# Ledger of designs, part 250: miniprotein binders against b1l550

Target 1, 279 residues: b1l550
Amino acid sequence: MRLPEELLERARDIHSEAPSHRIKLDRVGSFGLKVPVEFKGFLLLAEADVWVSLPEGRRGVDLSRQVEAIYELSNPPKDPFSLCREAAISLLEKLNYADSSGVSIRFDAPLQDGESLKYYGVEISSIASDEIINKIRVEILGMTACPCTAELIRAYKSSEIAATHTQRSLGILEVSTKAEHPDPDKLASIIERAMSSPLRTYTKRPDEGGLVIRSLSNARLAEDVVREMIHLFLEEFGHLPEDTHILAAVRSMESVHMHDIYAERSFSLDEIRKEISSH
Key: E = the ipSAE of ESMFold2; O = the ipSAE of OpenDDE; V2 = 0.75 times the mean of E and O plus 0.25 times the DockQ between their complexes.

## First folded at step 19 (miniprotein)

Design yc6 (at its last fold request DockQ between E and O 0.98; V2 from the best seeds 0.86)
Fold by ESMFold2, look of step 19:
Structure yc6 (fold): chain B 279 residues (1-279), chain A 94 residues (1-94)
Amino acid sequence: as target 1 above (279 residues)
Amino acid sequence: GEIRITVEIEKDGRRIRFMYVITDPEKLEKYLEEIERIIKLFGAKRIRITVEASSEEEARRLADKFRELAERLGYDEIEVTREGNRFTVEAERE
């Protein structure tokens, strides 16, 4: 049943009224939207959140206009990064009483893996006010090989044994910047190159053997992975604004333990340059 | 070389500033198209686009592209100014 459109002329516009308590709200929005995006020729169903600030004198947000802002831009499906930045601006235009807006978009990004496919996690956001702040988080699994155990086994009375424990490790890069979102594939590549080896969707026995042997030659502690991620990040993205903020982290699911190991460093580009220049 | 583009758009007292730092020349055209879409989405009455590049020649070529964009979008108060390798394109419409 659809109610008569004419009621709009007689009904109070609840959203535009003043609230009983005049308190500004920072984020009022629609969360968990499903939006189509196009990434590297793939059509993906992403999850999105949209929000705006709400001034103390306005009772509610026009929620249908929020949803309208992102869905109008998502048909036909397009690049999620452009969608994110454009939708944040569209929200401020459509909801002119807000002093800020935000959009977040989450999806699994496809990666070519030989003749197969794998995925890594991406979450992006754009927050617009008198400026736009863009944030991206990339999470990808890799393999680490423990150098401590490798050294103990090498030193063992028979150096004929080359072995160590290997495990999946989750690498994380998160970047917050006033510039456009960094390329997620480059962030994923940085994380994978910092690991002992990438993970494969499948391997044949000779390829699996080669993978393990290469991981031994590139054995790394979780701490080493984080440091290498930072080094590689600075080489690729050192040109970003000086107040760009980065988090680099690894959560290693150690195969010989019942628990995980975690290492993390947060920094701004300005901060890390001062730190490096002091050595 | 590195290209820096700063965009300021304004309508009805609201001003938004955003930027791009482009090191991959393959992406330049994509971001120019995005900037045009954003200007249209916002319905900007005033725009100010600052470009910086590794050479004056490259910066001038980019500024010329933004001048042409402003003309194409119907802005009729277009000014271009220079400070070294930095060019600023300003435009306004009614």
Scores: ipSAE 0.811, ipTM 0.934, lowest interface PAE 0.9, mean pLDDT 91
Fold by OpenDDE base, fold request of step 20:
Structure yc6 (fold): chain B 279 residues (1-279), chain A 94 residues (1-94)
Amino acid sequence: as target 1 above (279 residues)
Amino acid sequence: GEIRITVEIEKDGRRIRFMYVITDPEKLEKYLEEIERIIKLFGAKRIRITVEASSEEEARRLADKFRELAERLGYDEIEVTREGNRFTVEAERE
């Protein structure tokens, strides 16, 4: 049943009214939208959040306009990074009372692994105001081997390759920059290379053995992984603006403990360069 | 070589600045197209695009592309300035 148009004419515009309390809100929007995106030839269904700021003198946000903004740009499906940046701008244009906007998009990125696929997690955002800040978070699983246990076993038994416990570890790189979003595949590669070995979707027995041996021969603490990620990041993305902020982290699901081992470092490019140069 | 593109768009007193740092030439065209879309989406009355490249020749070539873009989009006042390997395209429309 559609309400008669005559009744609609009598309805107040609630959103444009003055609020009971004149307080600015930082974010008002729709969270948990599903939007199609195209990534590396794959059509993916991504989760998206859209929001804008609300000035103190306005009661509510035109939420329907926000939703319309992102879906207009999502048909046909396009690159999620472009979508993110474009949608942030579109929100500010459509909702001119807002001084800032934001878009967040989450999806699993496919990654080729021989004849099969593996994946990594991606969360991106673009926040627009007087400038646009782009953020990306990449998460991918790898394998670590403990060097401490290996050394203990080596002390007791002379072997070229000492046995040690191994586990899955989640590597995380989060980058916030005034430049465009860094390449997610490159970020994922950095994380994998920083670990003892990558994970494989499938292995034949000889390959499995080789993977484990590689891990044992390249044993790394969680701390080692984080430091290596930072090192590799600087080599690959050192061209980003100096005020670019990075979080490098690892969560190791230690196989000998019921708890996880966690390590992280937060830094700007300027800060970390100064630190390294001082040594 | 590294290309830095800084874009400023303005409409009705609102100004938004965003930047690209391009090291892969294959992505350049993609970002140029994106910039065009953003300008259109925003409905910019004024645009300022600054390009910095490793060579003057490359910077000039990119500046020319942005000039052409401004012309195609209907901007009637277009100015291009140079400072070393940095070019700035400024355009305004009614």
Scores: ipSAE 0.831, ipTM 0.940, lowest interface PAE 0.5, mean pLDDT 93
ESMFold2 (binder alone), look of step 19: mean pLDDT 86; pTM 0.865
OpenDDE base, look of step 19: ipSAE 0.829; ipTM 0.938
ESMFold2, fold request of step 20: ipSAE 0.805, 0.788, 0.784; ipTM 0.932, 0.929, 0.927
ESMFold2 (binder alone), fold request of step 20: mean pLDDT 86, 86, 86; pTM 0.867, 0.867, 0.867
OpenDDE base, fold request of step 20: ipSAE 0.822, 0.816; ipTM 0.937, 0.934

Design yc7 (at its last look DockQ between E and O 0.97; V2 from the best seeds 0.86)
Fold by ESMFold2, look of step 19:
Structure yc7 (fold): chain B 279 residues (1-279), chain A 94 residues (1-94)
Amino acid sequence: as target 1 above (279 residues)
Amino acid sequence: GEIRITVEIEKDGRRIRFMYVITDPEKLEKYLEEIERIIKLFGATRIRITVEASSEEEARRLADKFRELAERLGYDEIEVTVDGNRFTVEAERE
């Protein structure tokens, strides 16, 4: 049943009224929407949040307009990065009383792994006001090998073959910039290259041996994985605006411990360049 | 060589500025199409696009592309200023 449109002439417009308490709100929106996206030939079901600011003099937000903004743009499914940036602009146009808008989109990104697939986590956002700030967070698992244990085993009998414990480690890169979102595959590649070895969905026996040997030859502390991520990030993305903000982090699920190790560094491109050049 | 594109759109006193820093030539066409869609979505009555190309020759070619974009969008007044490897396209409509 559809109600008669004529009722709009008699009903209060609750949303446009002033509230009892004139307090502005930073984010009012719809969270946990499911939105189809197209990423590198894959059709994925992503999770999205949309919001706007609400001025002190307006009681409520037109929530249906928010939802329409992103769903209208998602048919047909398209690149999630374009969707994110475009929806943020559309929200400000549709909800002109807002000072700012925001959109976030999260999905698991497929990545080719030999004859199979693996995946990594992606969350992007775009916040629009007098400018657009784009943020991307990438998380991917890799393999780390402990250099401390490797050195002890080497010293034990002056062995030329190092052995040590290995484990999965979760690498994290988060970038906030006024330029377009960085390519998530490049961020994932930076994380994997910073580790001792990438993880595979499966390996045949000769390939498994090679993977382990590679990890032993490239043993790294979690702290040095973070430093290497920063180094590789600067090589690939040093062209981004100077005020671009980065977080680089590793959570290592140590195979010989009951607990994890964590290391992180946050910085702007301007700050880290000064730090490096001072040494 | 990188291409830096700064876009400023305006409607009813609201101005929004956004940018692209393109190092992969394959992405240029996708971002041009995105810029066009954003201008349409916002309903901009004024736009200003500033591009810093890697050479004067590239700047002139890109200036033609952005003039054509403004024409496709139906702007009445289009002004293009080229200065070395940089250009600005300014356009207005009602």
Scores: ipSAE 0.809, ipTM 0.931, lowest interface PAE 0.9, mean pLDDT 90
Fold by OpenDDE base, look of step 19:
Formats: C-alpha cells, sequence, structure tokens
Structure yc7 (fold): chain B 279 residues (1-279), chain A 94 residues (1-94)
C-alpha cells in the first residue's frame, strides 16, 4: 500500500522541525546496508554504513536520501575506494545542512593462495568535511611460533630446530590519511611477512611440513610481529603525508594459554620518524 | 616518479580539499576519472588543482591533461600556471 503523495503536502516535515533540545549530532545514518562492489575482478556483496552530521537546529536526517546516494553510485558496481570517496561527497551535496559525512564499507577480500583462495578482512572508510580523510583497516590471520619455548627446548634437547608451540595470530593495520587509501593487498602482505609464516587454505603434505619448519625457524614474539609490521610499512608507504596515522597491532591466540597476547603501536609518520632518528 | 595531486572544489561557499599521492603511473588515469566524477557529483563552480610532478617535463604534460579535464567539465575560465615541476589549474563557471 502506497499512501497518496498528496498527503505529503498536508503532513509536517518532521525532520526539518526544530528539535526539543538544540544539540548537534556527529553521526546520523544507516548502518548495515548491503552494497555490491567490484574488487580485483570479484563482485562482492559488502556491508556499508553511511552517515552525516546533524546541525542543532534540525530534528532529523533524511535517511532515505542517504540510502539513495550510495545505491546510485553502486550501480554498476565499482571499486569500494572510489565508492567511499564519491559517496561521501554526494552525501554532502544531497544533504547540504550537514557539515560532515562518512561512508564505511566492509567485506572479506579474496587473496590468491596457489590454486585456492584465502582472505583478509577489510574496512574502507572516507569522511568528508572541509577535507576528505580516508581510512582503511586490514586484518589477516597468520601463524606465530614462540621463540621463548623454542629456546627452552633447545637448551634441553640440543636440537638444531627446536620444537615450540605455534598459534594463529591476527594482524591488524589501520591507516588514516588525507591521501587515497593504501593498497589493501600490500597491507595484508606486510602483515603476513611480519608473522612466522602465512596460513594456507590447503597444503600438500610436503608443503605443510615446510610451512611448520619455516615457522619454527622464524619464531617471533607478538612484539616482534608489531615492530616488523611497522618497519615494513615504513618501507612501503613512507611516501604518505606526514600526518598519516597508523595503528599496527597483533592478537595472538596463544595455544598454551586460555587468553590472548595483544600488542599494538599507534603513531603518525612524523612521530615515528622522529623516534627512529633519535636512536 | 611520485605525483602529488591536491584538488580543491567549491560551491556556494563550501570548500572541500582532497589529495592523491600516486607512485604507480597506471593509477593516474583512474584517479583523473574519479576527480572528474567527484567534481560533477559536488557540482563545483570553482576548482583548483595543484600537482607536483617528478620533473618539469612531466608537469607540463600533466598540466595539459588537467586543462582538458576542466574544458570537458564545461568551465569557462581556465588558468594554468606552471612553475618548475609544479602546476596549478584554476577554473570557474557560472
Amino acid sequence: as target 1 above (279 residues)
Amino acid sequence: GEIRITVEIEKDGRRIRFMYVITDPEKLEKYLEEIERIIKLFGATRIRITVEASSEEEARRLADKFRELAERLGYDEIEVTVDGNRFTVEAERE
């Protein structure tokens, strides 16, 4: 049932009314939308959030217009990076009472693993105001081997390759920059290279053995992983603006404990360069 | 070489700035197309694009591309200034 359009002429525009309390809101929008995106030749259904700020003198946001903004740009499907930036701008244009807008898109990104696929989690965001800030978060699982236990066992049995406990670890890189979004595949690669070894979707027996041996030969603390991530990031993305902000983190799901080990560092490029130069 | 693009768009007193730092030349065309779409989406009446290139020769080449972009977008007044490896395109429409 569709109500007669004529009713719109008689009905109050609730959203444009003055609120009971004149308070600005930072974000008002629709969360959990599903939008198609094209990524590396894959058509993916992503989850999206869209929002704008609301001035103190306006009761509500035209939410339907927000939804229209992102879906107009999603047909035909395009890369999620362009979609974020374009949608953020479109939101500001369509909802001109807003001084800021934002778009966030989340999906599992396919990553080739031999003849199979593995994946990493990605969240791509753009926030527009007087400038556009782009944010990307990449999460990918790897494997870590504990160097401490390895050293103990080495001391005990005098083995060239010491046994140690291994576990699945989640590496995280979050980047916020005034430049375009960094390449998520490169970010994922940095995380994997910072681990003791990558994970594989499937392995043949010789490959599995090799993977484990590699891990044992490259044992790393969670702290080591984070530091390595930062080092590799600086090598790859040192060209980004100095005010670019980075979070590097790892969550190790320790196999010998009931709890996880977590390590992180938050920094700007300017800050970390100064820190390194001081040594 | 590295290309740094700064775009400023303006409409009805609202100004928005965004930038690209391109290390892969293959991405340049993609971002040019995006910039065009963003300008259209926003309905900018005034644009200022500043580009820092790797060389003066590259700057001149790119300046022509951005001029053409402004022309294609229907701006009436287009001014291009080249200074070494940097150029600025300013364009306005009614």
Scores: ipSAE 0.833, ipTM 0.939, lowest interface PAE 0.5, mean pLDDT 93
ESMFold2 (binder alone), look of step 19: mean pLDDT 85; pTM 0.852

Design yc8 (at its last look DockQ between E and O 0.96; V2 from the best seeds 0.85)
Fold by ESMFold2, look of step 19:
Structure yc8 (fold): chain B 279 residues (1-279), chain A 94 residues (1-94)
Amino acid sequence: as target 1 above (279 residues)
Amino acid sequence: GEIRITVEIEKDGRRIRFLYVITDPEKLEKYLEEIERIIKLFGATRIRITVEASSEEEARRLADKFRELAERLGYDEIEVTREGNRFTVEAERE
C-alpha cells in the first residue's frame, strides 16, 4: 500500500526538528546493509555500515538519503575500496548538516590457491570530515610450527629428526592511514609469509609432505610471527604517511593446548622507525 | 618512483582534503578516474590538486591531465604553479 503524497504537506517533519536535549551525536546510521561489490572479477555481496554525525540542533538523520548514497554507487557493482571512499564523500554532500561521515564494508576476499581458491577476511572503512581517514583490516589463517618443541626433539633424538607440533594461526593486520587503502592481497601475503607455511584448500600426498617440511624449516614463535609481519609491512608500505597506525597480531590455536595464544603490537610509522633505528 | 597526489575540494565553505601515495603505476589511471568521480559527487566549486613525482616531466604530465580535467568539467580561473617536481592546479567554477 502506498500512502497519498499529499500527507507530506500536513505531517510534521520530525527529523528536522530540534531535540529536547541538544547533544551532538558522533555516529547515526544504517548498519548491516547488503551491497554488491566487484573484487578481482568476483561479484560479492558485502555487508556495509553507513553513518554521519548529527549536530546538536537536529533531531534525526535523513536515513533514506544515507542508504541512497551507497546504493546509487553500488549499481553497477564496483571495486569495494572505491565504493567506500566515494560513499563517504557522497554522504557529506547529501547530508550537509553533518560534520563527518563514515562507511565500512566487510567481505571475504577470494585468493588463488593453486588450481583452487581460498579466502581471507577484509573489513575497510573511510571516515570523511576535513580529511579522509582510511582503515583496512585483513585476517587470514596460516600454519605455525613450534620451534621450542622442535629443538627439544632434536636434542632428544639425532639432528636427522625434524618434528614439532603445528597448528592454525589467525594473522591480523589493521592499517589506518590518510592515504588510500593498502592493497588487501599484499597485506594477506605479508601475513602468510610471516607464518611457517600458508594453508592449502587441498594437497596431494607429495605436496602435503613438502608443506610440512617447509613449515618445519620455518618454525616460528607467535611473537616472531608478529615481528616478521611488522618487518615485511615496513618493507612494503614504509612510504605511507608517518602518522599511519598499524596493528599486527596473531591468534594461534596451539595444538598441544586447550587454549589459544595471542600476540600483538600496535604502532605508528614514526614510532616504529625510531624504535628500530635505536638498535 | 613514488607519485603523491593531494586533492582539496570545496563547496559552500566545506573543504575536504585527501591523499594518494602511488607506488604501483598500474593503479594511476584508476585513481585519476576516482578523483574525477569524487569531484563530481561532491559538486566542488573550488579544487586544488597538488602532484609531485620523481621527475619534473612526470609531474608536469600529470598536472596537465588535471588541468584538462578541470577544463572538461567546466572550471574557470585555472591556475597552474610549479615548485621543482611539484605542480599545483587550482580552479574555480559557479
Scores: ipSAE 0.802, ipTM 0.932, lowest interface PAE 0.9, mean pLDDT 91
Fold by OpenDDE base, look of step 19:
Parts: sequence; structure tokens; C-alpha cells
Structure yc8 (fold): chain B 279 residues (1-279), chain A 94 residues (1-94)
Amino acid sequence: as target 1 above (279 residues)
Amino acid sequence: GEIRITVEIEKDGRRIRFLYVITDPEKLEKYLEEIERIIKLFGATRIRITVEASSEEEARRLADKFRELAERLGYDEIEVTREGNRFTVEAERE
């Protein structure tokens, strides 16, 4: 049942009323929307959050307009990067009382693995105010081999390649920049290269053996992984603005413990350059 | 070479600035199209686009594209200024 439009003339606009408490809100929006995006030739259903700021003198946000903003831009489906930036701007235009807006889009990104696919998690965001800040978070699983146990076993058994425990590790790169979003595939590649070995969707026996041997020969602490990620990131993305902020992290799901090992570093490009130069 | 594009759009006193730092030339056309869409979406009455490239020739070519964009979008006053390898296109409409 649709209510008669005439009722709109009689009804108060609740959203435009003064609130009982005149307090600005940073983010008000719709979370958990599903929007189609085109990514590397794939049509994907992504999860999206949209929000705007709310001034102190306004009771509520026109939520329907927010939803319209992103869906208007999602048909036909487009790349999520452009969608984020365009939607953020559209939100500010449609909701002119807001001084800031934001869009976040999340999905599993396909990554070619031989004849099959693996994936990494990605969250793409844009925040608009007097400027646009773009944020991207990439998470991908890899494998780490423990160098400490390897050393112990080497000492115990004279072998060229020492056995050690291996585990699945989650690598994370989060980048916030005034430039456009960094290439997520490159970020995922950095993470994988920082690990002892990548994971494979499928392996034949010879390939599996080779993968494990490689990991054993490239044993790395969680700390090593993070440092390697940072190093590789600087090589690839050192051209980004100096105020670009990065979080590099790894969560190792240790196979010999019930708990995980976690390591991270948060930094700006300016900060890390100064740190490296001081050495 | 690296191309830096700074876009400033303005409407009714609201100004938004955003930046592209392009190292992959294959992405350039995509971003040019995006910039056009953004200008339209926002309904900008004033635009300022600054392009910096590795060569003056490249910067000029890009500036020309933005000038053409402004013309196509119906801006009445278009000014292009140069400082070395940096070009700025300013356009305004009523």
C-alpha cells in the first residue's frame, strides 16, 4: 500500500526539524547495501556503506537520497574506485547540508591462480569534504614458515633444508591517500611476496612439494613479513603524496599455538623516509 | 612519466579538491572520463584543473584536453595558464 502523496503536505518533515540536542554527528548513513561492481572483467556483488555528516541543527539525514545516490551510479555497474569517488561527491551534492560524505565498498577480489582463481579481500573507500581522501584495504592469505624452529631442527639434525612448522598468515595493507586508490592487485602481490610462499587454490603433488620446500627455504617471522611488505610498498608506491598513510600488518595463525602472532606498523611516507634516512 | 592532475570544483561556495598521480598511461583516459562525470555530477560552476607532467609538451596536450572538456560542457570563460611543465585550466559558467 502506498500512502497518498497528499499526506506529505500534512506531515512534518521530521528530518529537517531541530534536534532536542544540538550536536553534530560525524557519520549517518546506510550500512550493508549490496551494489554491483565491475572489477577486472568480473561482475561482482559488493557490500557498500554510505554516509554523510549531520549538522547540529538538523534532526536526521535523508537516508533515501543516500541510497539513491549510490544506486544511480551503480547502473550500469562500474569499477568500484570510480563509484566510490563519484558517489561521495554525489552525496554532498544531494545532501547539501552535509559538510562531509563517505562511501565504502567491500568484496572478494578475484586473482588468477593458474587455471583457477584465488582471492583477496578488499575494502575501497572515499571520503569527501573540501578534499577527497581515498582509502584501500587489502587482505590476502599466505603461508609462513618459522625460522626459529627451523634453526632448532637444523641444529638437531644435520640437513640442508630443515623442517619447520608452517601456518596460514593474513597480510594486510591499508593505504589512505589524497591521490587515487592504489592498485589492489599490486598491493596483494606485495603481501604475497612478503610471505614465505603464496597459497594455491589447487596443487598437483610436484607443485605442492615445491611450494612447501620454497617456504622452508624462505622462512620468515611475522616481523620479517611486515618489514618486507613495507620495503616492497616503498619501491612500488613511493611516488604517492608524502602525507599518504599506510598500515602494514600480518596475523599469523600459528600452528603450534592456540593463539595468533600479530605484527604491524603504521606510518606516513614522510615519516618512514625520515626513519630510513636516519639509518 | 608521472602525470599529476589536481581538480578543483566549485558550486555555491562549496569547493572540493581531488588529486590523481598517474604512472600508468593506460589509466589516463579512464580518469579523464571520471573527471568529466564528477564535474557533471557536482554541477560545478567553476573548475580549476592543474596538470603537471614530465614534459611541457605532455602537459600542454593534457591542458588542451581539459580546455576542450570545458568548452564541451558549456563553460563560457576559459583561461589556460602555464608555469614550466605545469598548466592550469580555469573555467567558469553562469
Scores: ipSAE 0.829, ipTM 0.938, lowest interface PAE 0.6, mean pLDDT 93
ESMFold2 (binder alone), look of step 19: mean pLDDT 85; pTM 0.861

## First folded at step 20 (miniprotein)

Design za1 (at its last look DockQ between E and O 0.96; V2 from the best seeds 0.86)
Fold by OpenDDE base, look of step 20:
Structure za1 (fold): chain B 279 residues (1-279), chain A 94 residues (1-94)
Amino acid sequence: as target 1 above (279 residues)
Amino acid sequence: GEIRIVVEIEKDGRRIRFMYVITDPEMLEKYLEEIERIIKLFGATRIRIVVEASSEEEARRLADKFRELAERLGYDEIEVTREGNRFTVEAERE
């Protein structure tokens, strides 16, 4: 049953009323929307969040307009980066009482792995106010081998290749910039290259053996991985604005412990350059 | 070469600034199209676009494209200024 539209003339606009408490809200929106995006030739169903700020004098946000904004731009499906930026702007235009807007899109990004696919997690965001800030978070699994145990075993048994424990590790790069979103594949590559070895969806026995040997020959602490990520990031993305903010982190699911090892560094490009130059 | 584009759009006293730092020439056209879409989506009455490139010639070509864009979009007052390899395109409409 659809209610008569004429009732809208009689009904109070609840959203436009003054709230009981005149307090501004930072984010009001719809979370967990599903939107189609095109990414590297794949049509993906992504999860999306859209929001705007709410001024103190307004009771509620026109949520339907938010949803409309992103879906209008999602047909036909487009790349998630453009979608984020365009939707953020559209939200501010459609909801003119808002002083800020935001869009976040999440999906698993496909990555070619031989004849198969592996993936990394990606979250793409744009926040608009007097400026647009673009944020991207990439998470990808890799493998680390412990250099400490390797050294102990080498000392115990004179072997060319020392055995050590290996584990799956999650690498994270989060970038916030006034420039466009950095290439997520490049970010994922940085993370993989910073680890002892990448993971493979499938391996033949010789390939698996080679992967393990590579890992053993490139043993790295979680701390080493983070530092390497930062180093590689600076080489690849040093052209970004100086106020670009980065979080580099690793969570190692240690195979010999019941707990994980975590390491991170948060920094701006300006800050880290000054730090490195001081040494 | 690296191209920097800073776009400022204004409507009813609201101004939004956003930026591109383009290192891949293949992405340039994509971003130009996006900028056009954003201007339209926002309904900007005033736009200011600053382009900087590795050469004056490249910057000029980009500035010309933005001038043409402003003309196509119906802006009445268009001004292009140069400072070295940096060009500024300003346009306004009623």
Scores: ipSAE 0.833, ipTM 0.940, lowest interface PAE 0.5, mean pLDDT 93
Fold by ESMFold2, look of step 20:
Structure za1 (fold): chain B 279 residues (1-279), chain A 94 residues (1-94)
Amino acid sequence: as target 1 above (279 residues)
Amino acid sequence: GEIRIVVEIEKDGRRIRFMYVITDPEMLEKYLEEIERIIKLFGATRIRIVVEASSEEEARRLADKFRELAERLGYDEIEVTREGNRFTVEAERE
């Protein structure tokens, strides 16, 4: 059933009315949209959220315009980073009563792994107002090997036994900046290089042995993984604006414990440079 | 060589500033295309683009590209000014 279109001329425009309680809202939008994107030659189905601010004097948001804004830009599918930044600006143009807009896009990014693929998690956002702030979060699993247990076993049998407990660890880099989103593959690479070794989709026994040997040769505390992530990040992305904010973290699913270990540091580029230069 | 591009767009009193800090030359053309799309999406009547590069020559070439972009998009009052390795392209339209 479809209602007559001419009713639009007779009906009140509820959205443009003043609300009974004049309270500004920070985020009003459509969440959980499915949006096709193109990343590195792959066509992926991403999840997106879109929103705008709502001034105290406006009762509602034109939600159909929000959905229209992002879907217009996603057909044909394109790079999710460009989509995110462009959609944030399109929202402000289409919903001119808003002071700010936001877009977030989440997907699993494919990554080459020998003859196969693996993936890592990506979430990006763009917040537009008088300026645009771009945020990216990358999560990727790696393997860590405990140096404390390795040293204890070495002392027990000198160099005869090279062993320690190993486990999956989730590495996290989150970057908020006024510049364009950092390259997610570079962020994922930084996280993997900070670990004792990468994880593989599959291996044959000789390759698996090599992976374990690599991890033992590069045993690291969770704290040192975070420190290495920061060091590598500064080498690659030290050119970003001074007020760029970073969170570096690792959650280690310790194979000998019933619980996880977590280490985290957040900082701005200006802050960390001062800290390092003082040592 | 690092390239910095700061873009200001304006329509009906709303002004938005955004930037790019480009270290990968393969990404430059992609961001130039994105900037053009954003200008068109917003319907900007005034634009101000500041380009800074490691050499005056590189910055001038980029500024020329933005001047050409403004001409293609129908801007009629286009000014280009220079301060060292920094070029500013300003344009207005109706």
Scores: ipSAE 0.818, ipTM 0.936, lowest interface PAE 0.9, mean pLDDT 91
ESMFold2 (binder alone), look of step 20: mean pLDDT 86; pTM 0.866

Design za10 (at its last look DockQ between E and O 0.97; V2 from the best seeds 0.86)
Fold by ESMFold2, look of step 20:
Structure za10 (fold): chain B 279 residues (1-279), chain A 94 residues (1-94)
Amino acid sequence: as target 1 above (279 residues)
Amino acid sequence: GEIRIVVEIEKDGRRIRFMYVITDPEKLELYLEEIERIIKLFGATRIRIVVEASSEEEARRLADKFRELAERLGYDEIEVTREGNRFTVEAERE
């Protein structure tokens, strides 16, 4: 049922009034929107949040304009990165009382895995004010093999056994930059290459044996996985602005423990370069 | 070769600055189209686009593309200036 448009002439415009308590708000928005996106030829259902700042002199935000800003740009479906950056600008244009806007978009990205597909998590955001800051977080599962247990087993009575505990590990790269969002596939590749072995959707027995052998020959502490992520990131993305901020992390779901191991390093490009060049 | 594009758009006293650091030539056309969409979406009355590339020839070709974009979008006062491999395209409209 649609109410008559004539009511707009009689009703108070609640949102444009001054509030009884003049307190600015940092984020007022619509969260959990379902948005179609097109990524690498796939039509995916993404989840989006949109928001703007609200000055102390305005009682409310025009919520329909927020939703309009992203849905107008998402039909027909388009590249989620362009959508994110464009929607952040659109919000600031449509809601001109705000001094900043933000958009986040979350989806599962397909990745080739032999003759099948696997998926990794992507969350992007764009924050617009007098400049735009783009952030991307990529999460992908891999396999890690413990080098400490591998060394103990190797030393066990001149053992011919090549073994250690292996587990799924979640690798995380998060990048915040003034440049465009980094390619998520490149970030996912960095994470997988830093692990002891990738995880597969399925394997046949010879391939499964190969993965296990690879993991044993490439045993790494969670700490070393994080260090390798940073090394590989600098090779691929060292061209980004110097104030680009990165978080590299791994959460290892240790098969021999009741708890997880977590390792993390955050840094800016200028910070890490100074650290490395001092040695 | 690396391409840097810095875009400043302005409407009604609001200015927004954003940039691209392009290493994949396949992405270049995607970002040129995105920049045009952003200029139209924002309704910019002033634009300033700084292009820098590894060669003067490449930077000039990109600057020409942005000059043509400004002409197509109806900007009346278009200036292009050069400093080495760096070109600046500035334009205004009503």
Scores: ipSAE 0.808, ipTM 0.934, lowest interface PAE 0.9, mean pLDDT 90
Fold by OpenDDE base, look of step 20:
Structure za10 (fold): chain B 279 residues (1-279), chain A 94 residues (1-94)
Amino acid sequence: as target 1 above (279 residues)
Amino acid sequence: GEIRIVVEIEKDGRRIRFMYVITDPEKLELYLEEIERIIKLFGATRIRIVVEASSEEEARRLADKFRELAERLGYDEIEVTREGNRFTVEAERE
């Protein structure tokens, strides 16, 4: 049953009413939307969040307009980066009472792995106010080998390749910049290169053996991985604005412990350059 | 070469600034199209676009494209200024 449209003339606009408490809200929106995006030739169903700020004098946000904004731009499907930026702007235009807007899009990004696919997690965001800030978070799994155990085993038995424990590790790069979103594949590559070895979706026995040997020959602490990530990031993305903010982190699911090892560094490009130059 | 584009759009006293730092020439056209879409989506009455490139010639070419864009979009007052390899395109409409 659809209610008569004439009722709209009689009904109070609840959203436009003054709230009982005049308090501004930072984010009001719809979370967990599903939107199609095109990424590297793949049509993907992504999860999306859209929101705007709410002024103190308005009871509620017109949520339907928010949803409309992103879906209008999602047909036909486009790259999630453009979608994010355009939707953020559209939200501010459609909801003119808002002083800020935001869009976040999440999906698993496909990555070619031989004849198969592996993936990394990606979250793309744009926040608009007097400026647009673009944020991207990339998470990808790799493998680390412990150099400490390797050294102990080498000391115990003289071997060219020392055995050590290996584990799966999650690498994270989060970048916030006034420039466009950095390339997620490049970010994922930085993380993989910073680890002892990448993971493979499938391996033949010789390939698996080679992967393990590579890992053993490139043993790295979680701390080493983070530092390497930062180093590689600076080489690849040093052209970004100096106020660009980065989080580099690793969570190592240690195979010999019941707990994980975590390491991180948060920094701006300006800050880290000064730090490195001081040494 | 690296191209920097800073876009400022204004409507009814609201101004939004956003920026591109382009190192891949293949993406340039994509971003130009996006900028056009954003201007339209926002309904900007005033736009200011600053382009900086590694050469004056490249910056000029980009500035010309933005001038043409402003003309196409119906802006009445268009001004292009130069400072070295930096060009500024300003346009306004009623």
Scores: ipSAE 0.832, ipTM 0.940, lowest interface PAE 0.5, mean pLDDT 93
ESMFold2 (binder alone), look of step 20: mean pLDDT 86; pTM 0.872

